VH-VL binders against q55578. Designs and how they scored, part 41

Target 1, 249 residues: q55578
Amino acid sequence: MAERIQKLLSQWGIASRRHAEEMILAGRVSVNGKVANLGDKADPQQDFLSVDGKQIKADNRPRDIYLLVNKPRDVLSTCDDPRGRKTVLDLLPQDLQRGKGLHPVGRLDRNSTGALLLTNDGELTLRLTHPRYHLPKTYDVWLEGNPSDEDLEKWRSGMMLDGKKTLPATLEVISENKDQIHLLVTLTEGRNRQIRRLAEELGLTVLKLHRRTIGPLQLHTRGKVLGSGQFRFLSPAEIRLLKKQVNLR
Below, E stands for the ipSAE of ESMFold2; O stands for the ipSAE of OpenDDE; V2 stands for 0.75 times the mean of E and O plus 0.25 times the DockQ between their complexes.

## First folded at step 17 (VH-VL; framework fv_pimurutamab)

Design e6 (at its last look DockQ between E and O 0.83; V2 from the best seeds 0.79)
Fold by ESMFold2, look of step 17:
Structure e6 (fold): chain C 249 residues (1-249), chain A 121 residues (1-121), chain B 107 residues (1-107)
Amino acid sequence: as target 1 above (249 residues)
Amino acid sequence: EVQLVESGGGLVQPGGSLRLSCAASGFTFSSYAVHWVRQAPGKGLEWLGVIWASGTTDYGNEFYSRFTISRDNAKNSLYLQMNSLRAEDTAVYYCARGFPGYRYFHAFDIWGQGTMVTVSS
Amino acid sequence: EIVLTQSPATLSLSPGERATLSCRASQSVSKYIHWYQQKPGQAPRLLIKDASNRATGIPARFSGSGSGTDFTLTISSLEPEDFAVYYCQQRSNFPYTFGGGTKVEIK
């Protein structure tokens, strides 16, 4: 099917949509021998689409890829950083870093660690991040302070954040001592810095934040350990289960 | 009546595997953390691990590689899969429910009667 | 991990006497100790949460105290059904650990 050229270049892993638009405006993209304009469409099955003189062939579209990464601290959850800082793509082998169209599904703060899904499946990404599906994510949260049961109930039932009450959360205390507490927190939404901001509102300091799970995906399952900075491919069963949770396939 | 009932114990050879079950009734199973605890004959209690209400698990240091805890909320059931069994794993195995409340999911207010596992050649 | 040392290992007393059971932690656990009773051939029963809070249905003769590293379970006047093994458990640090137990037996 005929699609906008910038979308095709992104699907073939050649450039982000933004960068593809720049390439089109620079006259680097041609369709059937004519320089393309922004907004033009092409079908690689029927048209001769080229970039810098190289044909874009229909059979060279990258395969669907699904990776789970255990993101370390101080690594950005982005495809690209204008300042050249280390990103989650830098954790991958060179052959996966470029040309495959991989992007993170959602994000983790720079100083947070843990589970992050990378994929080139754009429809799955849109579904998994859509508020409608309420995909649960479970975090380890180490806090300085000693919240009351009343404070924990406020957090569980919902608190105001940017003028809108947060969705209910699951909270479970793993351990605590005189001045620190270790919580498991399960959220069904991904608002900006939600755990850190809600802890701050309760007068607590986040010492460490680690995402254990994204829906059915776990960093550590029976017989498998995914260490800091490591990645793995999802199993077919995991892919199927994720898609089912968001009404795909 | 709130109950937990273990089953699946028995005699196994060293190196073998065994799956224990724990059937829950009389409470909203999906809302509770549930634990496995064992007791070797004539010995004290040893915490093995937990499956939280959220579905994630945590284990004692020596168990994470050989034991797997899972739950099936539709069947109100908790499971312990034990692999690579050794003679020192011979014990009564209990399932236990955490007391309700944020700070008490690790205070065990309901226990099963236990199921005996014997690991012997 | 935190080691809990219970003493004495065995406490021989008569009905009506006061029992004092000790639990000492290898490092501070603040107040985060639970106590259990286990009668012969039975599963454990929760007695005390967080050092001093009696669980539902536990008679007033059971009381707990202590903080930091030293904790005590007291049975003010022993009843025949109180002759059992008692365990402390900490929840301050992961993984959770139990003490070795104190057996309270008839003299």
Scores: ipSAE 0.735, ipTM 0.884, lowest interface PAE 1.4, mean pLDDT 89
Fold by OpenDDE, look of step 17:
Structure e6 (fold): chain C 249 residues (1-249), chain A 121 residues (1-121), chain B 107 residues (1-107)
Amino acid sequence: as target 1 above (249 residues)
Amino acid sequence: EVQLVESGGGLVQPGGSLRLSCAASGFTFSSYAVHWVRQAPGKGLEWLGVIWASGTTDYGNEFYSRFTISRDNAKNSLYLQMNSLRAEDTAVYYCARGFPGYRYFHAFDIWGQGTMVTVSS
Amino acid sequence: EIVLTQSPATLSLSPGERATLSCRASQSVSKYIHWYQQKPGQAPRLLIKDASNRATGIPARFSGSGSGTDFTLTISSLEPEDFAVYYCQQRSNFPYTFGGGTKVEIK
């Protein structure tokens, strides 16, 4: 299958997609001996890609890597930040930061914490980020004060956001006191800052947001505890389950 | 009739493992958080942990390392896997349903009759 | 974790008498205290939700009050079937915790 060249280069650990695009624009990338243009596609099974005159082979691509990261606060869910801010890749050893093509699948905002998947599997990334596959994600949500039952029901049943009603959400109350409520919120969609925006619409303030699950992936299990800023490899079973949910082998 | 029925209790040696089951009936099991609570002989109630409707779990601080809660919604079943059992784990183990709705949540409105676990040499 | 202290440990009364049971929290739990009754050889039974709300089927002689750190379960007039152990439980903070219980026994 033909893929965008910047995607292929990213998958092969040559460069981030953004940097790959820059390389393409700079005329550094060629397909079958011809200088590639931005927007060009190539089939890694049929076409020969070269960077700076050196052929890159699909066989030399990094092995598929799947990491679960407990993203801390003030860390960005991106491969590179022009402002030099800390990214989730900075949480990894040097050998994983470069040359592997690792990138976050989806994103948590800067102030949110918890489970984030990093992988160099582009196909999986595509599937997991596609609206067709609604992978449930569960969040710990700490709200200031005590929302009314009406507000919670609105949230649960769906609310208008950007002209489109949100999907029903599962809301469970974990704890409640005079200062805050702790909710367990499960979403089957991933709209930008959805939880925070919904809370805002209800006049509520999110004190803390922590994602604990991504589909079959759980941040903490009895045998595998990930502290803040830590990461682990997914087990084969986890990978299988994850792929299965998005109809991949 | 709404009910919970625990099973799997028995005698086990220290260091051993045991898996308890809780069978739910009469309600939509998958929609509820369900809890484990134990009671040592002649002692009070102790909350062990919960599995939420979402399928995630939380535990009492002292139980996280040894106990695992899981559920099978298709079988309307709750489980408690206990490892590295100690004499002090001897107790009647109850499964309990969290009260439905947003208010009064985690008031345990339905209880099983409990299953006795004895850890002894 | 929040520690709930129940007092007295044992309350000896006669049928018809008023029973007052105390539950004190190590920190404020607002109104988020539940009360349970447990008879010998039986599972606990939910009595009161969030300090003052009787559960379904609970007789009017049972009432709860309090907020913050001090809570009270009152049985206005003890019936023979009310002699049991009573537990308070908080849901204000995770993890959930129970009090040590108060045994109401017949004098």
Scores: ipSAE 0.833, ipTM 0.930, lowest interface PAE 0.6, mean pLDDT 93
ESMFold2 (binder alone), look of step 17: mean pLDDT 90; pTM 0.921

## First folded at step 18 (VH-VL; framework fv_pimurutamab)

Design f1 (at its last look DockQ between E and O 0.72; V2 from the best seeds 0.73)
Fold by OpenDDE, look of step 18:
Structure f1 (fold): chain C 249 residues (1-249), chain A 121 residues (1-121), chain B 107 residues (1-107)
Amino acid sequence: as target 1 above (249 residues)
Amino acid sequence: EVQLVESGGGLVQPGGSLRLSCAASGFTFSSYAVHWVRQAPGKGLEWLGVIWASGTTDYGNEFYSRFTISRDNAKNSLYLQMNSLRAEDTAVYYCARGYPGYRWIHAFDIWGQGTMVTVSS
Amino acid sequence: EIVLTQSPATLSLSPGERATLSCRASQSVSKYIHWYQQKPGQAPRLLIKDASNRATGIPARFSGSGSGTDFTLTISSLEPEDFAVYYCQQRSNFPYTFGGGTKVEIK
């Protein structure tokens, strides 16, 4: 199957997608002896890709890697930041930071913490980020003050966001005091900063946001405590479950 | 009738493992958070942990490493896996339902009869 | 974690007398205290939720009051069946915690 050249280069560990695009624009990439243009596609099974006159082969593609990261605050869910800010890749050893094609699946905003999947499996990434596959994600949400039952019900039932009603959400109250409420929120969709935006819509302030789960993946399980900034490899069972949920083998 | 029924208690040696069960009936089990609470002989109540309706769990700090709570909604069952058991874990173990409502009050309105766990050499 | 201290540990009274049980929190828990009754050989029973609300089926002689750190369970006139151990529990902060209990015994 033909794919965008920058994607292929990224998957093969040659460069990030952004850098790959720059390389393409610089005329450094060729397909079947012809200089590639931005937007061009190639089939790694049929086409010959070259970078700087040297052929690159699909056989050198890194093995599939699946990592669960507990993203800390002030770390960006991106592969590269032009401002030089710390990214989730910086949490990994040097050998995993470059050359493997690892990227975050979805994102948590800078101020949010918790479970984030990193992988170089592009197919899985596409499936997991596609709207048709709604993997439930559970969050710890600390809100300032005490929202009314009516407001919580609005959140549960769905609220208008960007002209479209959000899907119903599960909201459980973990604890509550005069200063804050701790909610467990489960979403089946992943709209940009959805929880924070919904809270704002209700006039509430999110103090902390921590993602516990991504589908079958749990940040903390028996015998597996993943502290802030730490990562682990997914187990084969976890990978199977994850793929199954998105109809992959 | 709404009820919870614990089972699986018994005698176990120190370092051993035991799995307790709690069977729920008379209500929509999957919609409720359910808790484990224990009581050592002649002592007070101690909260162990919870499994939320969402399926995630939380534990008392001292239990996280040894105890695991799980549930099977299809079987209306709650479980408590206890590992590396100690003499001080000897207690009656209760499962309890969180109080329902718009907001979970987390008052325990329904309790099982309890199951006795004895850890002894 | 929030520590709940109940006092007295034991309360000896006669039927018909008023019982006053105290629960003190190590920090403010607002109104988020529950009270339970436990008779010998039985599971606990919910009495009061959120400081002052009687649970379903609980007799009117049971009442709760308090806010912040100091809470009280009152039994206006003790019945023979009221001699039991009473526990307070907080839901203000995670993890949830119980008090040590007060035993109401017959004098």
Scores: ipSAE 0.737, ipTM 0.886, lowest interface PAE 0.8, mean pLDDT 92
Fold by ESMFold2, look of step 18:
Structure f1 (fold): chain C 249 residues (1-249), chain A 121 residues (1-121), chain B 107 residues (1-107)
Amino acid sequence: as target 1 above (249 residues)
Amino acid sequence: EVQLVESGGGLVQPGGSLRLSCAASGFTFSSYAVHWVRQAPGKGLEWLGVIWASGTTDYGNEFYSRFTISRDNAKNSLYLQMNSLRAEDTAVYYCARGYPGYRWIHAFDIWGQGTMVTVSS
Amino acid sequence: EIVLTQSPATLSLSPGERATLSCRASQSVSKYIHWYQQKPGQAPRLLIKDASNRATGIPARFSGSGSGTDFTLTISSLEPEDFAVYYCQQRSNFPYTFGGGTKVEIK
């Protein structure tokens, strides 16, 4: 199927989409013998696509890979950082860090921890991050403050953020001790810094934020814990559950 | 009207496995955190763990490796899978509903009648 | 894990008397203690939430107080149905824990 060239270069593990756009603009990419333009589409099974004179062969597409990472603090949720700071890819063995087309599905803030999916399955990534599918994500949130029942009800039912009301959330109080509270928060959307910003609007300070689950994916299962900075492959059952949740086969 | 009913207790050999069920009725099961609590004969209460409305779980320290809590909201049912059972696991097992809302969900306002598990050779 | 120590283990009293039951936490739990009553052969019954808040349907003769590490359940005038075992439970720190119980018996 014909797809944008920058997407193909990413799927074949040659470059990030952003870097692939730069390569196209620099005249390094050709389709059927002619230098490609940004926005052009190609099908590797029907077209001769090349980068720096080397053909991109349809049968050299990397195998689909699905990883769950327990992201530690101060690690970036990006494939490429121009300042050379530590990214989630740096947590992986060397043979997975490059050439496989791995990218994070969604993101976690630098100072947040927890579950993050890495994959080279672009279609799944688009579905899981698309607002339509409402994939639930559950967070442990430690807060400084004493929220009233009214405050928690506002959060649960939805609050205005950047001119758009947030979707309803599930809140469960795990524990409280004087001026601190530990909440379990389940969101069906992934707006920019949503938990931190809503807590601040209610006068609460976020002490720690940890994503416990992404849909069916859990860091803690049957006495088995995926430790900070560790990763694992998804099981076939987990992959099937994720795909079913977003209407994929 | 609001009710929890445990089942699946009985006699089991050490090292064996047993799955307990808890059937809920009279309330919107999917909206509640539900807990397991046990009581050895002549002893006090011991909290085992919880499954939250979201489906994620938390356990007491001693139970994490051998016990698994799950729920099936379509069947209004809560389960406790117990593996590698020991004599000290002999107890009455209760399922318990957390108080309505989201703030006192660890105060147990509805309890089942309990089901007895005996681990003995 | 927070240890809750209940005292006395057994409290022998007559109907009409005031019962005072103690629950002491190994570290501060603020006000986050619940109390339960358990009669022989029955499941526990929630009495008090967060140190002092009576649960729905609990008679006014039951009251709770305390903060920090020391908590008290008071039964102002014992009725025949109040002779039972009483447990405290904390929700301040995970995992939730129960005390060992205080048996209130007739003599």
Scores: ipSAE 0.720, ipTM 0.867, lowest interface PAE 1.4, mean pLDDT 89
ESMFold2 (binder alone), look of step 18: mean pLDDT 90; pTM 0.928

Design f2 (at its last look DockQ between E and O 0.77; V2 from the best seeds 0.78)
Fold by ESMFold2, look of step 18:
Parts: structure tokens; sequence; C-alpha cells
Structure f2 (fold): chain C 249 residues (1-249), chain A 121 residues (1-121), chain B 107 residues (1-107)
């Protein structure tokens, strides 16, 4: 099926969608012998698509790849950083870092750690990040402070953030002492820095934030631990469960 | 009536596996954290782990590698899969419900009657 | 991991007497101690949460006190059904831990 050229270049692992648009604007992409314009479509099964004179063949599309990464602190959730800072792709073996079209699904703040999905499945990425699907994500949150029951109830039931009330969250107190509390927080939305901002609203200081799960994906399964900075492939069962949760397939 | 009922205990050889079940009734099971606690004969209580309302788990330090906790909310059931069993795993195994709400969920207000697991040659 | 030490290991008393049970934590647990009763052949029963708050249906003769590292369970006047083993449990640090128990037995 005919698709926008920047999408095709991303699917074939040539460039990110943004970089592909830059290549098109620079006149580096041709369809059937003519320089392409931004917004043009092509079908690699029927059209001759080339970049810098090299054909993009239909049978050279990378296989679908699904990776779970345990993102360490101070690593960016992006496939490309204009400032050259370390990204999640730098955690992968060299042969996965380029040419496979891998990108993060959603994001974690630079100072947050934990579960992050990497894939080249653009359809799945679009659905998993779309607000309508309410994919649950569970976080460990270590806080300085001693919140009251009333404070935690406000957080659980919803608080105003950027003029819009947050969706209800699941809270579970794992432990606490006189000056710190460890919460397990499950969200069904991904508003910008939501946990950190709500904690600040309650006068609490976030000491550490770790995403434990993304839907069915867990960092630790049946006695296996995915350590900080490590990655693994998803099992076929995990892929099926993810797709089921967003009505794909 | 709020109840938890364990089953699946019995005699198992060292190195063997066993799956315990805990059937819940009389409350909204999916809203609660549910725990496993064991007691060796003549000994005290030992917390094994928890499955949170969210479905994620945490374990005591000694149990992460050999034990797996899961739940099936549609069946109101909690499970403990035990692998590579040893003689020191011989105990009565209890399932326990965390106190209602979200803050005091490590106070166990409802316990099952327990099921005995014996690991012996 | 926080170690809870209960004393005495055994407390031999008659019905009507006052029982005083001790639980000492290896580090401060603030007020975050629960108490359980376990009768022979039965599952444990929650008595007190967070040092002093009686659980639903627990008689007033049971009371708890303490903070920091030293905690006490008091039974003001022992009834026949109170002869059991009592455990403390902390919730301050993961993983949750229990004390070794105090057996209250008939003299």
Amino acid sequence: as target 1 above (249 residues)
Amino acid sequence: EVQLVESGGGLVQPGGSLRLSCAASGFTFSSYAVHWVRQAPGKGLEWLGVIWASGTTDYGNEFYSRFTISRDNAKNSLYLQMNSLRAEDTAVYYCARGYPGYRYIHAFDIWGQGTMVTVSS
Amino acid sequence: EIVLTQSPATLSLSPGERATLSCRASQSVSKYIHWYQQKPGQAPRLLIKDASNRATGIPARFSGSGSGTDFTLTISSLEPEDFAVYYCQQRTNFPYTFGGGTKVEIK
C-alpha cells in the first residue's frame, strides 16, 4: 500500500521520520526517477524509491523487533539527540543501533529509570502511545516527606494538572518511615512528568522514580532480573498481549 | 462471608515443584493486595511475597528465584508456584489479604486456614 | 532487613492476670508495627495495627504502645481464649518481617 515517503524511510530503517523529512526537503529522495516532495507517497512493491541514488527495495525491510530496556538514569528516551547526549539506543549492540528503525515507545524522563519498550513496529507504537487505550504503567516512587491519608486520597482520586484533572490512579504504600515513603503508583495516562509534578503539588520531594511495568511487560519475570542498562527481546506471548490490549490483530 | 481458602499442599520430593491456590470470596478480590506467608513446624511466621492490586509482585529476599506469585481476578484466585523445593520449605502456607484501602495493606486482616507442604524423601 | 526481637519467649500466667509482651526493633520503625495472635492450630489474627490501633472486633483488653524501637502489647486481664502465640510485624522497611513470637501459656 502507498505510504508517505518519510514513513517508508523510517520503516526501512534509513532515517527517523524527522530526518527522512529533512532528506526529502534536501532533494535526496526520488520516486520513479523524479525528486520527491514532502507529502508524496510511494509503494515499494510498485515504485522505484531511492535515496542518494540507492534503491529502497521492498524485500529489504527490517524484521519486526521488540525490545524491553531497563533504562538507567541520565540516558535519554529518544533515538536521536541534537546535543549528542547518551540515548537508549547506545545501550544496544552495535548492529541494533542503526539500520533497524528502532525507536522508543513513549518516554521516560532523563532522571527516571526502568521499563522502556523499543520497537520498529510503527503501528503498535502509535496505538500504545495514544491516550484512548489507557495502557497501565506501574512505578516505584520514593518520596521524602510524610503525606497524610488525605494527601494520598487527593492523588488517588485525581488532582488538577494544567487545567485538567488527572485520571484516578492506583496507589499502594509499600513501606514508610518517619521521613520517607515508598509508593507503588499505577497510571493509565502519560501526562508530562505527572508523578513528579503531583508529588511537588503535595509538598513531597521525589528521591527516585522507576517504571516497573508497561502493560504486561515486567523487568523481572519468573526469577529472571533485567538489570540496569540491560535489554531483552519480547516473547511472542508478550507481543500478543500488548497488541490485544490496544485492539491490534 | 469474607474468606480465603488455600489448597494444593502435600508431599513433594526435594527438587520438585508444587502449585498452591488460594480461593477468595465475599469481597472485591481485584482491589486488594494479597500475600503469601509461611510457618515451618514449631517456628514463627515468614513473609514470602505479595501480588499488588496492579498485578505486579514483590518477594522476600530468599524467594525471588524459586517462587512465583500470580493472580486470576476473573476466578478470584491467587497462586504460588514453588520450584526447586528443599526440606526447609516444609511449612504451612497461608494466603492473607492486606487491610482495605492503600496505606495499611501490609496489615493482614483476613487469613486462610493454611495448606501443609512437606518436602521429604 | 529489620530484625524484631520479642521477649519473653514464653510467658506463663493464670487467667485474670495482666500480660506484657515486648517487641524490640533493630532500628527505628517509628510506629509501624502490627500485632497478631495465633491460637494453636489456627491462622494468625490481626490484633493491632500501627502500634496502638485495635483491629475491628478486637476486645479493649488488648492495647499496644511504643514508638521507635521498643513496643509493648498489653492484655489487661487474660481470658481463657487469650492463651496463644503473639507476633509483631514491621512495615517500615521492605521486606516485611515478623518477630519470633511470645507464647502466652497457662501456668
Scores: ipSAE 0.743, ipTM 0.885, lowest interface PAE 1.3, mean pLDDT 90
Fold by OpenDDE, look of step 18:
Order: structure tokens, then sequence, then C-alpha cells
Structure f2 (fold): chain C 249 residues (1-249), chain A 121 residues (1-121), chain B 107 residues (1-107)
């Protein structure tokens, strides 16, 4: 089936979607001998795509790669940053940084840490980021002070954010002292900076935010300790479980 | 009646493995964090780890590499997989329920009777 | 981790006497200490939660006090069934930890 050219170029490891768009705008990309325009689609099975006059083939598409990364603080969940800031791709070896089409599935904000999935599987990415599939994600949340039981209940039951009530969340108290509380928060939705925004709404300050899990993926398991800034390949079993959750083969 | 019942204890050789079970009844198991605590003969209580209602786990530092806690909510069961067992792991192993409440006070209000694990050559 | 030190290790008393058990934390745990009773051959039983709150079904002769680093379990008048080992436990810092226990034995 026909897909946007920038998507194809990204999937084939030629360029990021953004860079691909720039290439298209620069007239560097052609389909069946005609210069492509932004927004054009091509069928990799029927159409001939060329970059800078050289034909690119679907057969050269990189194998599907699935990585779990423990994103450190001050690292961006993006493929490219115009400001030259460190991205999650910079955590990978050179051979994985470019040419494979790897991208983060969803995102953690700059100040958050923990589990982040990187893949070049566009279909999986689409499914995992689609609102239809509520993949649960669990976070360690350290809050300054001690929220009231009432506030915690508000969080559990759902709160208004951007004109829409959040889905119910699971909140467990791990530890508590006079200065802070450590919560385990499980969300089934992924709204932008949701935990931090909800905390702010309640007048609370998030000191640290660390994502433990993404659906069946756990950052730390016995025998699989993934330190800050480290990554690993997903096991076949993990991939199967992940795909199953989003109704993929 | 709310209760926890441990099983699976026994004699095992050093380096061996053992899987303990804890059967829960009388309460909504899936809503609670449940813990493992052990007690060596004539010694005090030692917290081993927890599996939260969310399904994630935490362990004492010395147990993370050898012990694995899991749960099956459909079976109202808690498990403790112990590998690379040592003589010092000889103890009665208890499962315990965290005290319920808004803040999930982790006082252990319900305990099983315990199951004895003996590690010896 | 937070270390809880209980004292004395053994307390020998007679029925009817007052028992005072101490639990000291290596750092402040606010009020988040729990007390347990364990009789021979039995699992522990929750007595006091968060320093001073009796658990359900616990007799009034049991009381807890303290804050910060020093905590006390008091049995106002010992009954024969109170001779047991008592443990304190903290929930302030992860991982959770127990004290070494105090054995209350009959004199």
Amino acid sequence: as target 1 above (249 residues)
Amino acid sequence: EVQLVESGGGLVQPGGSLRLSCAASGFTFSSYAVHWVRQAPGKGLEWLGVIWASGTTDYGNEFYSRFTISRDNAKNSLYLQMNSLRAEDTAVYYCARGYPGYRYIHAFDIWGQGTMVTVSS
Amino acid sequence: EIVLTQSPATLSLSPGERATLSCRASQSVSKYIHWYQQKPGQAPRLLIKDASNRATGIPARFSGSGSGTDFTLTISSLEPEDFAVYYCQQRTNFPYTFGGGTKVEIK
C-alpha cells in the first residue's frame, strides 16, 4: 500500500522523517522518475524511489529492532534535536544511531528517567501510541511533602486536564517521611507530562519521575539490570507480548 | 476469613532452587501489595521483598539477584523463586499482606503460618 | 538502609508488671514504626501501627509512643499470654527493616 514518502525513507534508514521532508522539499527525492512533493505517497512494491538520482529499494530495509533504554536525565526522547542536545539515540552505538530508522516510542520528558522503547517498527509504534491501546505504564514518583489522602484519591479517580478527565490511575505508597512521599503510579494513558501536570494541579512538586514499566516490559528484572543510560535488546518473548497487547502478529 | 497459607518449603542442597507459594483467601488479593519475610531459626525477622498491586517488585538489596517474587491474581497466589540457595537461607518464610488504606500503610496485618526451608548438604 | 536497634534484648518480668521496650532508628523515621508480637511457633502479629495506633483487636494494655528515632512499646500490666518476642519495623525508607527483637520472658 502507498505510504508517505518521508515515512518510507525513515523506515528504510535513509533519513529521519524530518530530514526526509527536507530532502523532499529540496527536490532530492523522486518517484518513478518524477520529483516528489511534500505529502506525496508511494508504494514500495510498485513504485521506484530515488534519492539524489540513486534508486532505493525496500529490500534494503533494516531488520526490525527493538530496544529498551533506561533514559537518563537531560536526554531527549527524540531522534534529532536542532539545538544539538543529547538524544536517546546518542546512547546507542554508531551503527544503531543512523541508518536503522530507530525512534522512540512515545516519550519521557527531559527531566524524567526510566524505560523507553526504541524501535524501527513503524506499525508497532503506531499501535503503541494510539489511544485505542491503553498500555499500562508504571512510574516511581517522588513528591515533595505529604499529599493528603483526599488529594491522592482525586488522582486515583481522575482529574481534569486540558478539559478532559484523566483515566483512573493506580497509586501505591512505597515510602513516606516528613519531607517526601514515594508513590508507585500506574497510568493507562500517556498525556503530555501527565504526572507532573497532575501533581502541579494538586499543588505538589515532583522531585523525581522514573518509569519502571511499559506494558509487559520491565526495566529491572532479575538477571537484567539496566543502569542509567544503558540499553538492551528485547527478548523474543518480550516482543511477542508487546505485540500481542496491541493485537499485532 | 482472611488468610494466607504458605507452601513449598523443604530440604534443598546448597546451590539448589526452590519455589514457595502463598495462597490468599478472604480478600481481594489483586488490590494488595504482598510481602515475603523470613526468620532464621532463633533469629529475628527479615524483609525480603514485595510485589505491589501494580505487579512490579522490589527487593532487599541482598536478595535481588537470587530471589524473584511473582503473583497470579487469577489464582490468588504469591510466589517466591529462590535460586542459588545457601545455608544462611535456612529459615521460616512468611508471606504477609500490607495493611490496607488510602496510603497503603505497610504494616503487615495478615501473616501466613510460614513454611520452613532448610538448605543443607 | 535504616537500622532499628531494640533494647533490651531480653526483659525478665513477672505477671502484672509494666514492660517498657525500646526501638531506636539509625535515622529519623518520623512516626512510621510498627510493632509486632510473636509467640513461639507462631507467625508475628501486628500490635501497633505508626508508633501509637493499636491494631484491631489489640488489648488496651499495649501502647506505643515516640517519634523521630526513639520509640517505645509499653505493656502496662503483663498478662501470661504477653510473654513473647516483640519486633519493631520501619516503613519510612525503602527497603523496609525490622529490629532485632526484644524477648519478654517470665521472671
Scores: ipSAE 0.817, ipTM 0.919, lowest interface PAE 0.6, mean pLDDT 92
ESMFold2 (binder alone), look of step 18: mean pLDDT 90; pTM 0.923

